# Miniprotein binders against a2bj90, part 152

Target 1, 235 residues: a2bj90
Amino acid sequence: MSRSARRKTSALNTVLRVVEVFASIQGEGPFTGTYSVFVRLAGCNLRCPFCDTRYAWSLEAGKPLGVEELVEEIARYEPSLVVITGGEPLLQRHPLNSLVEGLESLGLRVQLETNGILPAPARDEQLWRVYHVVSPKDVPVRVPGAKLHPSWVDYARATGRAWFKFLVANEQHVREVAEYVAKLGIPRSRVYIMPLTPEKLDMKELLELHSRIASLAVKWRLNFSPRLHLLVQLP
Short names: E, the ipSAE of ESMFold2; O, the ipSAE of OpenDDE; V2, 0.75 times the mean of E and O plus 0.25 times the DockQ between their complexes.

## First folded at step 18 (miniprotein)

Design SX68
Fold by ESMFold2-Fast, scan of step 18:
Structure SX68 (fold): chain B 235 residues (1-235), chain A 106 residues (1-106)
Amino acid sequence: as target 1 above (235 residues)
Amino acid sequence: NPDDEDEAQWLLKLARIYQRAAERAARRGDYDKAIYYLYLAVELLLEALELFSNPEIRKQIAQELQTTAERIEAYAKKLGDPELAELLLDLAKQLLEEAKELAKKS
């Protein structure tokens, strides 16, 4: 490789397009209630109609930020968990692996949130070692073209570091999720159902929706994810 | 059954929650989100309709379905993103077909 090619490759592997970095409580999934720093990366490979973070869809929405600078910023929050989300963070796969390496070197626990369209990590990636919450958009929310990459099931089985989180509104949605995960061989212990909440619900309506979906989780023997940040009015 | 009546009432309430969310989205110009929520409301209304036996309630649900269809048409005319519009129409079609099949299965 030439020196120019090496410099260009290094730059691509050390810069992320970041929309926002903020401290909050993880409101969703297996680490609900954990004091976390959220890193929202720019760019998405889907255009989900129900998306609440449309401002992150474009890569141009993100400010270029060096991996080392970002690691230092995250560390200053002293988080129990670093949540890397987006958009779709795997669109920035190469510098993301470098970020994970830096965070792991500080002993920080990392969770990636992904739509699962792009392949799961390979064994030689730093991403292989962190936690993943995969949010399929093919079932039950039916975003066309949002097919879960089959490697995520293999990754979950091999590592025990992936969970699958599904947005649901009613029992029919839960039934579709149960059928979907059974056909793919995803263990129920790795499956979360979460209320499909429209924005700006009244607190009484928000609580009732949570209660009904939680009841369905018990009935169908699946895990329940709240949207805790909405209930306590955090980002 | 009392359990069927409770489920039917919840489905109707949830449909109305999504209809109000659609109105809020439309006021901000998020017509694709508004249409998506209205199709969720259609699915829920159709499910509720199958569980209610009272003719007056069934008539009211049918009226709500008509109003929802008119709102979907109005918002669809406001879509400016042709790629997202096509995606949304496919989603709407699939949700509506699923709702019809669910109604048949009780």
Scores: ipSAE 0.508, ipTM 0.743, lowest interface PAE 2.2, mean pLDDT 84

Design SX7
Fold by ESMFold2-Fast, scan of step 18:
Structure SX7 (fold): chain B 235 residues (1-235), chain A 106 residues (1-106)
Amino acid sequence: as target 1 above (235 residues)
Amino acid sequence: NPDDEDEAQWLLKLARIYQRAAERAARRGDYDKAIYYLYLAVELLLEALELFSNPEIRKQIAQELQTTAERIEAYAKKLGDPELAEALLELAKRLLEEAKELAKKS
């Protein structure tokens, strides 16, 4: 049996609303450079003005896929990392836990991208066991209604499986991030700053913005996340 | 100060990058994205204004700040989301008031 223990309360035909599944290189965060399969789930609880994936905002943007079917599709890519993103994946929390269980049964490493508004995983969830990159949208980007759930800080300290990734444009943004993480007790070692790239920068402008934000990361003693896929022109 | 001049020139360049991005977003009807990029441009121009001592450059930055504020107001009126429009305008107004205090010197 490939599957370990099942949850008696889980539906046999658990379904996720999926926008797209594709292979690429993880361009961001702690696993930058890793050969990955991206699973974009439909639905979002925010309307970020800088959002590049507005096509995923509605649940109706996603096609219903069974968990077992999705696991098989992902496995065909033989990825080093499965990146579950969206929208906001935690909106589909129940079937997402089932997906994670299936992927872990195959020995696949899983990373979730989340805005952190919904609570962090509880110890009895399959999601407790995987990696999380949390992208708060209250600071510095000031998205209305965005507030980091405090359980994410506790989860990060308890597990060492969460990092916090912030979009920044300038030094004032970095200062706001530094103050924010200090106030919440988030260790600097778990903090990434990443350039807030507008669409359709030429390569010289894109590289220059990356260089300036990287220099600020050094100055403020924070980790730097590129948007590597943009620099190498991958999806 | 050579370091301040390098930083100031970069801030101006980045502000103009966001202004061009805002124009592209507006052409697509993404007024919330356009306003957000103009908000970033105002913030960057305000920082640049603090670092420049040349009065001609300071006057140009002050003029650019006023033009950017006008664009924010125009785009905000086209938004279909009044809560988002209010939040973005509030942020832009705060930055613009700070810019007006600095621009009184030019």
Scores: ipSAE 0.520, ipTM 0.747, lowest interface PAE 2.1, mean pLDDT 85

Design SX8
Fold by ESMFold2-Fast, scan of step 18:
Structure SX8 (fold): chain B 235 residues (1-235), chain A 106 residues (1-106)
Amino acid sequence: as target 1 above (235 residues)
Amino acid sequence: NPDDEDEAQWLLKLARIYQRAAERAARRGDYDKAIYYLYLAVELLLEALELFSNPEIRKQIAQELQTTAERIEAYAKKLGDPELAEMLLELAKRLLEEAKELAKKS
């Protein structure tokens, strides 16, 4: 088909509202250090006080892009990992499944970043087969309205394709995380703690916070996620 | 002991980092972010208070806790969301009661 004909879409199933697409290094979670393309989708179902991407909260912040067009744009970067983030990507679940199908057909590894409020993927969704980093906002950061959907724990146990990443500032936060994951039956091997960085730390403060949280990860036998992009001054 | 003193000093330093972050957020009109950073500062100050045994340092931290809670209340009044403001005020009230309890044990 002609390029114009191929770009005609059904608005509900093949169009995503996209804030930005850029190449960087994944700085967080189980794939830290991986050359990645970040796809930030518009819209969020939370208003986290510490949020650094408030510009993505509104669905209208995103430009409408066809799934096929977006797949082609991502492929030009030749990434080792495609990180789909937002906002909350699962707010655009139906066209997101189509995006994942397109990316997987090219052999690309896909990671979704989600707050975990909306249900985990069902077995018949394309999202069932990709990686998920779930960032609960109920513990320890106590965001109003945040509650992890219980299906994420079942999905993690069934597939081994979900990890849980928690923002922490101190040992009390780590203790709360440890209690929370034990109560829900989340294996420690699937849990990451990550420094809750306030705005505009100098490099010495940033390194000190990373060091302190990493030491707590060792003490509590949890995985540690840096914020590597902040340390190396990448987006 | 030396490990507790080092931890207490770090918690106090981190609390002050969050207080400075809160002030910068407030100057930009991000009162929800400011309140959240002050809430973290209060939690850190409470932990530091438990680790310090020096009465003068404990008194200074208790005063800093009171001032921080008062700033949370002031910023909450500038929020356009009454339900969120009430939730944050209840949180600040709970932290103040905890601070008063700890101050009595100095």
Scores: ipSAE 0.494, ipTM 0.750, lowest interface PAE 2.2, mean pLDDT 85

Design SX9
Fold by ESMFold2-Fast, scan of step 18:
Structure SX9 (fold): chain B 235 residues (1-235), chain A 106 residues (1-106)
Amino acid sequence: as target 1 above (235 residues)
Amino acid sequence: NPDDEDEAQWLLKLARIYQRAAERAARRGDYDKAIYYLYLAVELLLEALELFSNPEIRKQIAQELQTTAERIEAYAKKLGDPELAEILLELAKRLLEEAKELAKKS
């Protein structure tokens, strides 16, 4: 693409395809327990078998919303954290950078949830300045077509604003995660393991699974992410 | 051995949980999700098999692995996505072969 065409495309990309906007508590990762507004963007570049948000896979699942309209909607919730998730949010990269700019101008903390297949932010992107929780789907969950883009490791080291969150069911999964992050040079301090919860666990089963994975996190010297919203029955 | 026994019993319990989740997914027609949960159950059963020293329990796990692999193959054939079905059928065939060999050794 010419520079003129790229500029025109960027100017027209001020609309996001949004599936839902709702307030809840961030139940996962480094900001667990934070009052948050979740912004689920449409479209995904994976078809994870365990996916609970299949309704967001298609770009057409999202309603077109202007960046300024979305910023105003989010601001009305007065959140401590804005969680941008999806689908895969980086599929809508250009208007997403504009959204981040608007949210940052209001002093709002922003966290992106991404599968890490698309490249990490460049220094000239607004996305460079916000927090990222990267959920690789190649290990241990082995989703076809998933592969972490190596730029995420460089971004994490350069900024201290990325963490890597892995779904695990057993110790063999944790071993695979430990080997994976060591091979890629991801610091253990940036790694979270999280229970891979099947749907409709009773509360006792859910707590037991959490307890077992937390114990493995201690054993393997990794951070633990709960799925707190499931434990307290929030969206 | 007591720590191995406790861990092995947990792995069996968790495998049962994923097998129930697979059955629920299959009833909804989510065969790709059902197959994924059965693969997790297989991994858990294989890990439990390595931790149990009791030969009767090991034989029962080996038989369950064979049944689970056969179920994966059956669900893979019901997938409406031909590309995903091809990938999952290949994986199911490999697991079925491994499970059959483990059942013979029990």
Scores: ipSAE 0.451, ipTM 0.723, lowest interface PAE 2.4, mean pLDDT 84

## First folded at step 19 (miniprotein)

Design OA1 (also named TA5; at its last look DockQ between E and O 0.71; V2 from the best seeds 0.83)
Fold by ESMFold2, look of step 19:
Structure OA1 (fold): chain B 235 residues (1-235), chain A 84 residues (1-84)
Amino acid sequence: as target 1 above (235 residues)
Amino acid sequence: SPEDVIEEIDETLEKVWELVAKALEAERRGNLEEAERYQREALELMRKAAELARRIGHEELERQIREYISLIERLIEIIRKARK
């Protein structure tokens, strides 16, 4: 078989391990409020104590789905945005590029959510044209094994298609984020701080935390991300 | 000391993910032999990290590392299926 034929029939090119596909509102980051279809890929290279999607950590949590079938399913929702998330989606990098190719061919806007440990897209990847929200896990609270790959900063500067989002609970966390992004040369216009929410929080406490973190964002001249889906009780 | 071992584990995990990144790039380039080699090297390092966690009695970290071992083993299986 030729290289082209192998790529066409390869399981790596045509199959993704998918936990769930659902429509909702993007609740976080620069696309907050957008009618979206979420594609949650299985597998993660971190075990964050604050993860709200632990059910996606194992590759076994996902079912194999054909990329072509998945593109068709997504398209039927008529989304304004396709959010690829997980676990860590870049663990399935090759078939993920195939999915992106299919979605882009239909004119669908795509956003990837990643912890940034694996490198940013190369120029010859379909992922190069996708929007990325990168959530480093080495600040303010370091997760073992987490280290932001330096290519993400280069990618963000070269393309304008990446933003960096940090969970914070207080001003000390915000100071640590500010120092981190300055050290790495990440422009503050690309930085979002977002409330670090305990697993159970009543609506009043949730609003108070949002207000506190939003005030800190203004004070530190950083962008604020809500957790809008929690406020409006959507998945 | 336990703290020195925890630092070694953390550094080892970082190196494992660097090797996985190399494997994923090799995979993207169609070099499945190289991809498998990197993943097997990553697996060996992850097993070292698991033994380090066990030696200091850090049960939660050991459990997490064994989940990463399972992840890498699954990634190797995917590469092997693609090679056939």
Scores: ipSAE 0.876, ipTM 0.947, lowest interface PAE 0.6, mean pLDDT 91
Fold by OpenDDE base, look of step 19:
Structure OA1 (fold): chain B 235 residues (1-235), chain A 84 residues (1-84)
Amino acid sequence: as target 1 above (235 residues)
Amino acid sequence: SPEDVIEEIDETLEKVWELVAKALEAERRGNLEEAERYQREALELMRKAAELARRIGHEELERQIREYISLIERLIEIIRKARK
């Protein structure tokens, strides 16, 4: 790479479009219960009908923030985990690698949330070192354009730092997930099923749904992810 | 059938994201010209997908694809600014 090409790529790598930064409890996946700072990035390559963060779909929904400034902001919360989420964080892959580098330099643990459409990190990316929760959108409810990139399965096998989280509403969805992960050779120990929650559930209905899906997780020998933040009324 | 067209749109969108992935890889390698080429190809496919959705009268899908067009256009703008 010429010195000029490196300088031009460096300018692209210093700014993220960020919707929000907030502290809460990680409510989902393998890190459930962890005191976390959430960084919600703007822009998504999907329009999931069940998305609870539709306000993050546009790149224009985010403000441009410098990576260094963002690292300092995150560090002030003294988080046990930094969760990078949003629409699709990997749309901002290059500045995201810079963010991860900054956070890791402070000894902070990082988890990425992704829909798995874009390729897994390469070995030379800072993203290679962090934890990933991949939420495929091709199974059980297919979103147009959603296909899990095969490299995520390879990454999971190579590193042990990836988990796969599937939204399910019923036993048929759980069956489809079980068949899908078996076909791809994803170990069941890396698979989470999570309740697909409609927008208008009351607390009683939400608890009942959690109970049903958790029972199905046991029956199908899969891990269960709550939506703990909804259950305890945190952001 | 409208169902066949929806499947064609789905496949087209998959190809678009493959091209976006290639663009991101080209950027990582410092080849911004190649990155812009892939994004432009992605944009053309996305426009075709929007036209398919329009033809079958799927207004919501057409709207979503138009939002994707705007996304890709913004990605191209970012690359173009970095090339200057």
Scores: ipSAE 0.876, ipTM 0.948, lowest interface PAE 0.5, mean pLDDT 94
ESMFold2 (binder alone), look of step 19: mean pLDDT 87; pTM 0.850
ESMFold2, look of step 21: ipSAE 0.875; ipTM 0.948
ESMFold2 (binder alone), look of step 21: mean pLDDT 87; pTM 0.848
OpenDDE base, look of step 21: ipSAE 0.860; ipTM 0.942

Design OA2 (at its last look DockQ between E and O 0.70; V2 from the best seeds 0.75)
Fold by ESMFold2, look of step 19:
Structure OA2 (fold): chain B 235 residues (1-235), chain A 84 residues (1-84)
Amino acid sequence: as target 1 above (235 residues)
Amino acid sequence: SPEDVIEEIDETLEKVWELVAKALEAERRGNLKEAERYQREALELMRKAAELARRIGHEELEREIREYIELIERLIEIIREARK
């Protein structure tokens, strides 16, 4: 390889620590219902009480995979959407930008899931052109250390490629979310509220919770996100 | 009071993640020396947070912070390997 090609294969921008890769549907947010491949990256900068993917918290939970190999694996699923999630994917920002470059070169649509503590993409990042669902963890219940980086609001307005998703259990939570997004200048058209399901519920209870939160979304003029994968019992 | 210390830990964690963000930006710009400096500053601040949690006997928070220490240590190692 040439010196330039060897530099592009350095470990810093060509290796990701990956917990799992699997096909399912996107069950949440603006792309709900889309046939997707999920790439769960290791490492997280929060310890949320309601996290259902605690096994991805440690960076050591991930297997080191080359970006080129990972792109090839993802492509074999023939996904309509590639969802990059984790932990917190932006902790592996440099090789993540390389992954996005590879996926984009194959025409694959990419969505990132992030807690928004680390800043939004810069214009010269491959991540700039990717869709983002940002889940701030400082409202309605604050997780220690959580603070939404202000660049996400600017990015959403400039590009139209970011949405903000909040777990809520009741109307008091919705009120707190509404106050928070108004304070930060987040347009309500970019806001989703989603049922907080902290315990295993039977299907009837799960549907009733969905109905209650959806009704609140209508009342407060916010978008509603289901947890569709729970309703249809997919991973 | 324990509540005052928990608030101090919370503010410290916010500062740590700001430093990690600066480190990631330095990485993106190719300044690995600067990236390592920011991560090491973040690590020292996180160690202070761990000691604060220990002093008030908040075992769960201390455990979480020590997991963040492991994360930052691994991020530093990745930068150091890239510098070689």
Scores: ipSAE 0.872, ipTM 0.945, lowest interface PAE 0.6, mean pLDDT 91
Fold by OpenDDE base, look of step 19:
Structure OA2 (fold): chain B 235 residues (1-235), chain A 84 residues (1-84)
Amino acid sequence: as target 1 above (235 residues)
Amino acid sequence: SPEDVIEEIDETLEKVWELVAKALEAERRGNLKEAERYQREALELMRKAAELARRIGHEELEREIREYIELIERLIEIIREARK
């Protein structure tokens, strides 16, 4: 490849379609309780019926933001963690690598949220260095088109920087998750189950659901992820 | 049956995202011709899936597939614009 083609690809990677940037507490997964800046990217390759961020499904839901400007905006919050989420962040893989480079240059920790359909980071990507929470959508509730890319299992083994988070509503779902991760050879220590929450739950019902799923996590020897932000009424 | 067609659409969507994954990897490696091939194949499969959804009268699924076509087309365009 000519030096010219590599230089043009570097200019290519400077704009993200961003829905929102906000500070909150990470409510889910291994970093629960961490003061975080959330960057919600636009565009998703799924239409999960249980999605709470449907407004991020279209690329047009996001505004084009420069990576440098976005790094400066994030840094102003003095976050303990930067969470890259959205629809599916890895649809914007190239500018996302540039964003990660900028954030890491400031000494900021980065966590990516992904549905795991697109390939895991390669060793030469900036994304290789960050933490990943993969939320498969093929188990226990199958979303059309969802299939975990095998490279995520390899990435998890190679780096120890990936966790797998599964939405569950009952014990049958937890069983299916346990069977799935066993088949893939994913260590249980890297697996989180999280309550699948319908939109219409009141706080009492939400707490009861958390209690039931947490008890199932103990029974099945899996980690439990709350939806802490819902419990404490944060974004 | 309509159920069999929905299953065929689901399998088609899985193949589409696999092709998108291959396109992104080909692009990362700088093989633009291969990336464009995979993108075209993905769009062709999505168009077939949309037609299948239409034939069974599943309007919501047809809409979703059309939105995916638009997503892929826009992603291709963003990549092309950024290369200029």
Scores: ipSAE 0.667, ipTM 0.870, lowest interface PAE 0.7, mean pLDDT 92
ESMFold2 (binder alone), look of step 19: mean pLDDT 87; pTM 0.858

Design OA3 (at its last look DockQ between E and O 0.79; V2 from the best seeds 0.80)
Fold by ESMFold2, look of step 19:
Structure OA3 (fold): chain B 235 residues (1-235), chain A 84 residues (1-84)
Amino acid sequence: as target 1 above (235 residues)
Amino acid sequence: SPEDVIEEIDETLEKVWELVAKALEAERRGNLKEAERYQREALELMRKAAELARRIGHEELEREIREYIQLIERLIEIIRKARE
């Protein structure tokens, strides 16, 4: 690349709009229970009615942070896992690849959370080597504009580094998810169902919902994801 | 008939995000002129979606689409500043 082109690329790939950075436990998906640092990026291409992180929807909700500064901040926590989430992190794709490069240079394991509308990583991206938990919003209740990019299924098959997670409230939802993943050719070993929690459940109701959805996961031969952080009252 | 318009909006949003994906890929390759072109095309389609939502009186969907317009406008500004 010429110096001018490198300069333009460098400016875009060195600053991220970040809502928050904090340590907690990964409460969902295949890495449940892992001591993690969460990096919540600003901006989202969906307006899910069940979103728990609406404060990250606007790109303006994020503070501009340099990638090198962010890597240093994350490293100080000595995490077992770095979880990049948001909004939709792939909206900041270019500087996100720079962050991943910095984290990988320190030997840190990275997981991305995405709604899967934007394509899976290309082989020449730093994100190619990162673990991904993809949460399609096509089903069970379709969010307008939500369409899983087909490259995620190909990526999961090629790399083994992607899983698909769905919020469900009942067996009708699970049936719809099962039909959806079968149609798209997503193997059930890569599928998690997770409780869709109404805003005002008490702890007893939350546990009962977890038990109900876990039983459905067994019945339908799908993986179960808790919302562990809610059960143990962590952020 | 409102159901047909909602389906058209949904399809339009899918096309918008496809264009945004192309813009992000162009950006990654250093093609900032093309990245901006894709985002501006996405913005044009998103404005069409907003008008459709307004036409059928779907207030919540229209509000959401106008927030997406703001998002794309911010993405364009970031690309434009990087081009300077």
Scores: ipSAE 0.883, ipTM 0.951, lowest interface PAE 0.5, mean pLDDT 91
Fold by OpenDDE base, look of step 19:
Parts: sequence; structure tokens; C-alpha cells
Structure OA3 (fold): chain B 235 residues (1-235), chain A 84 residues (1-84)
Amino acid sequence: as target 1 above (235 residues)
Amino acid sequence: SPEDVIEEIDETLEKVWELVAKALEAERRGNLKEAERYQREALELMRKAAELARRIGHEELEREIREYIQLIERLIEIIRKARE
């Protein structure tokens, strides 16, 4: 590889398209309750009908931000966790590795949210070291084009730093998740089911849905993820 | 049937994301020429998928696929700029 090619790839690796940066409580998955800074990246390779962040689907919805500037902005919040989310963060894989390097240099913990379509981190990537919550979109509700990349199962086994979070609306969905994870050899301890929430639920309906899905989690011996931020009215 | 065409579109989209994955891996390895090739192959498949959606009159699906075309075009432009 010529010295010129390495220098040119470095410039592209320093800018992220970011929709928003905000502090809140992580409402979902294994880090529920953690004071977190959320970095929502722009661009998604899916159009899930149940997506609550449709405004992040286009790359153009994000502003270009330098990695260094973004690290400084995140650090000002003194977060217990940095959550990288968006559409699909791994569409910006290269500058995302640079961001992770910067954040880890400050001793910050990082968690990535991904739909699992793109490959898991390789051992030589900074992303290898962070936590990942993979949300497959092929089960139980199949989104067109969604397929879990097999490397996520391997990554989970190799590192113990991945969890799988599935959106469910009923017991049939929970059954399909249980069958799917069994087939893939994913340990149940790494599996979360989370309520699939329609946009029009009031607080009473939202709580009732949480109760039903949590009971199904116990019945099927799976972990439960709330949507805590919705329950406590945080971003 | 329209259902069969929707299934064909879904399978096409899966192949597109496989190609995008290969492109990202090629970029990681510093092979930007190969990365661009994979993204262009993905773009061609997306154009076919959009045409399939149009033929069955599925306007929403066609719109979504057109948005994916824009996404891939932007990814190609990023790679192109990295090569210059």
C-alpha cells in the first residue's frame, strides 16, 4: 500500500455525519438505567415500519462533525456510557473506529447499537473492544433486506461483549425468537426481548404492554428490555 | 404474482447489503477500487429492485428503494473522494 493511499483514507476516517448528541438514561438492553450520552449517526440500510427515528434514515439528515470535536463534546457531559446509535452506525464504520479510539483514550465506556446486517468488528478494529447490542430485523418481524450477519454470533462467543435484542408484540414473536436463537446457538443469557411499541400508545397501554412482554420473558426464560425512556418520559 | 415479486425484491436487498458489507471490508483493507466495484454492483441491484417495485405498482416500496439508491450513491462518492 502506497503512503499516499494511507494518508487519503485517514481524512475520510475523521468525519461523522451526526444527527444529534444528547445526554439521557439508557432505557434499553443490558445497560438500562445508565447515565449515557447518545450519539445518533445518520444513514440507515433499513426502513423498518416501526422505526421511531425515521429522521435519521438519510445520510443527509446528519451534519458532518470531526471526530476530535465530537469526542470533546461527549466528554463535557461526563457520561457513564457513550451510546453510538442512529440509523445504522456501521455504515460509517471507519470514522466510527476513530471515534471509539478517542473515547477509549479518555477511559469512556462505549456501547454500539446495530441492526446486525453489516459484519461484526474484526480483531484489529477499535470497535472490537466495545459493547454491542445487536437488534436483528429478520426475526420475528422481517424487514425487507434484513439478515443477521453470521459474524455477530462468532463475535459474541469470542468476546462476551454482544447482546441480541428483539422487538416482540406477542407470544408467537417470543417463540420465534426462542427458536431462532436456539438454531444459531446464541445463549439465552445474551438475548433480550423488548416491547414493539406503536407510536399511539398512551402511558397506561405502554405499561400494560411492558407487563405482558416481561411476563413472556420469564415464561420463555429470556431477558427483558424495557423502553425505560418512554416510561419515564426522557429522550 | 405481486407477492413473488416482493419476495424477489427482498432477496435482492439482502444481496445488496452483502455487497455493501464486502465494500466496507475492502475499504478496511485499503482496496478502494474493489470497494467501489462492490458498491456499484449493489447500486445496479438496487436499480433493478426499484424497477420491480414500479412494475407491481408498489409506490411505497419503490420510494424506499430509491432512498437506498441515494444512500449507495453517497457511499460511492465517499469512496471516490478517498481515492482522489
Scores: ipSAE 0.733, ipTM 0.889, lowest interface PAE 0.6, mean pLDDT 93
ESMFold2 (binder alone), look of step 19: mean pLDDT 87; pTM 0.853

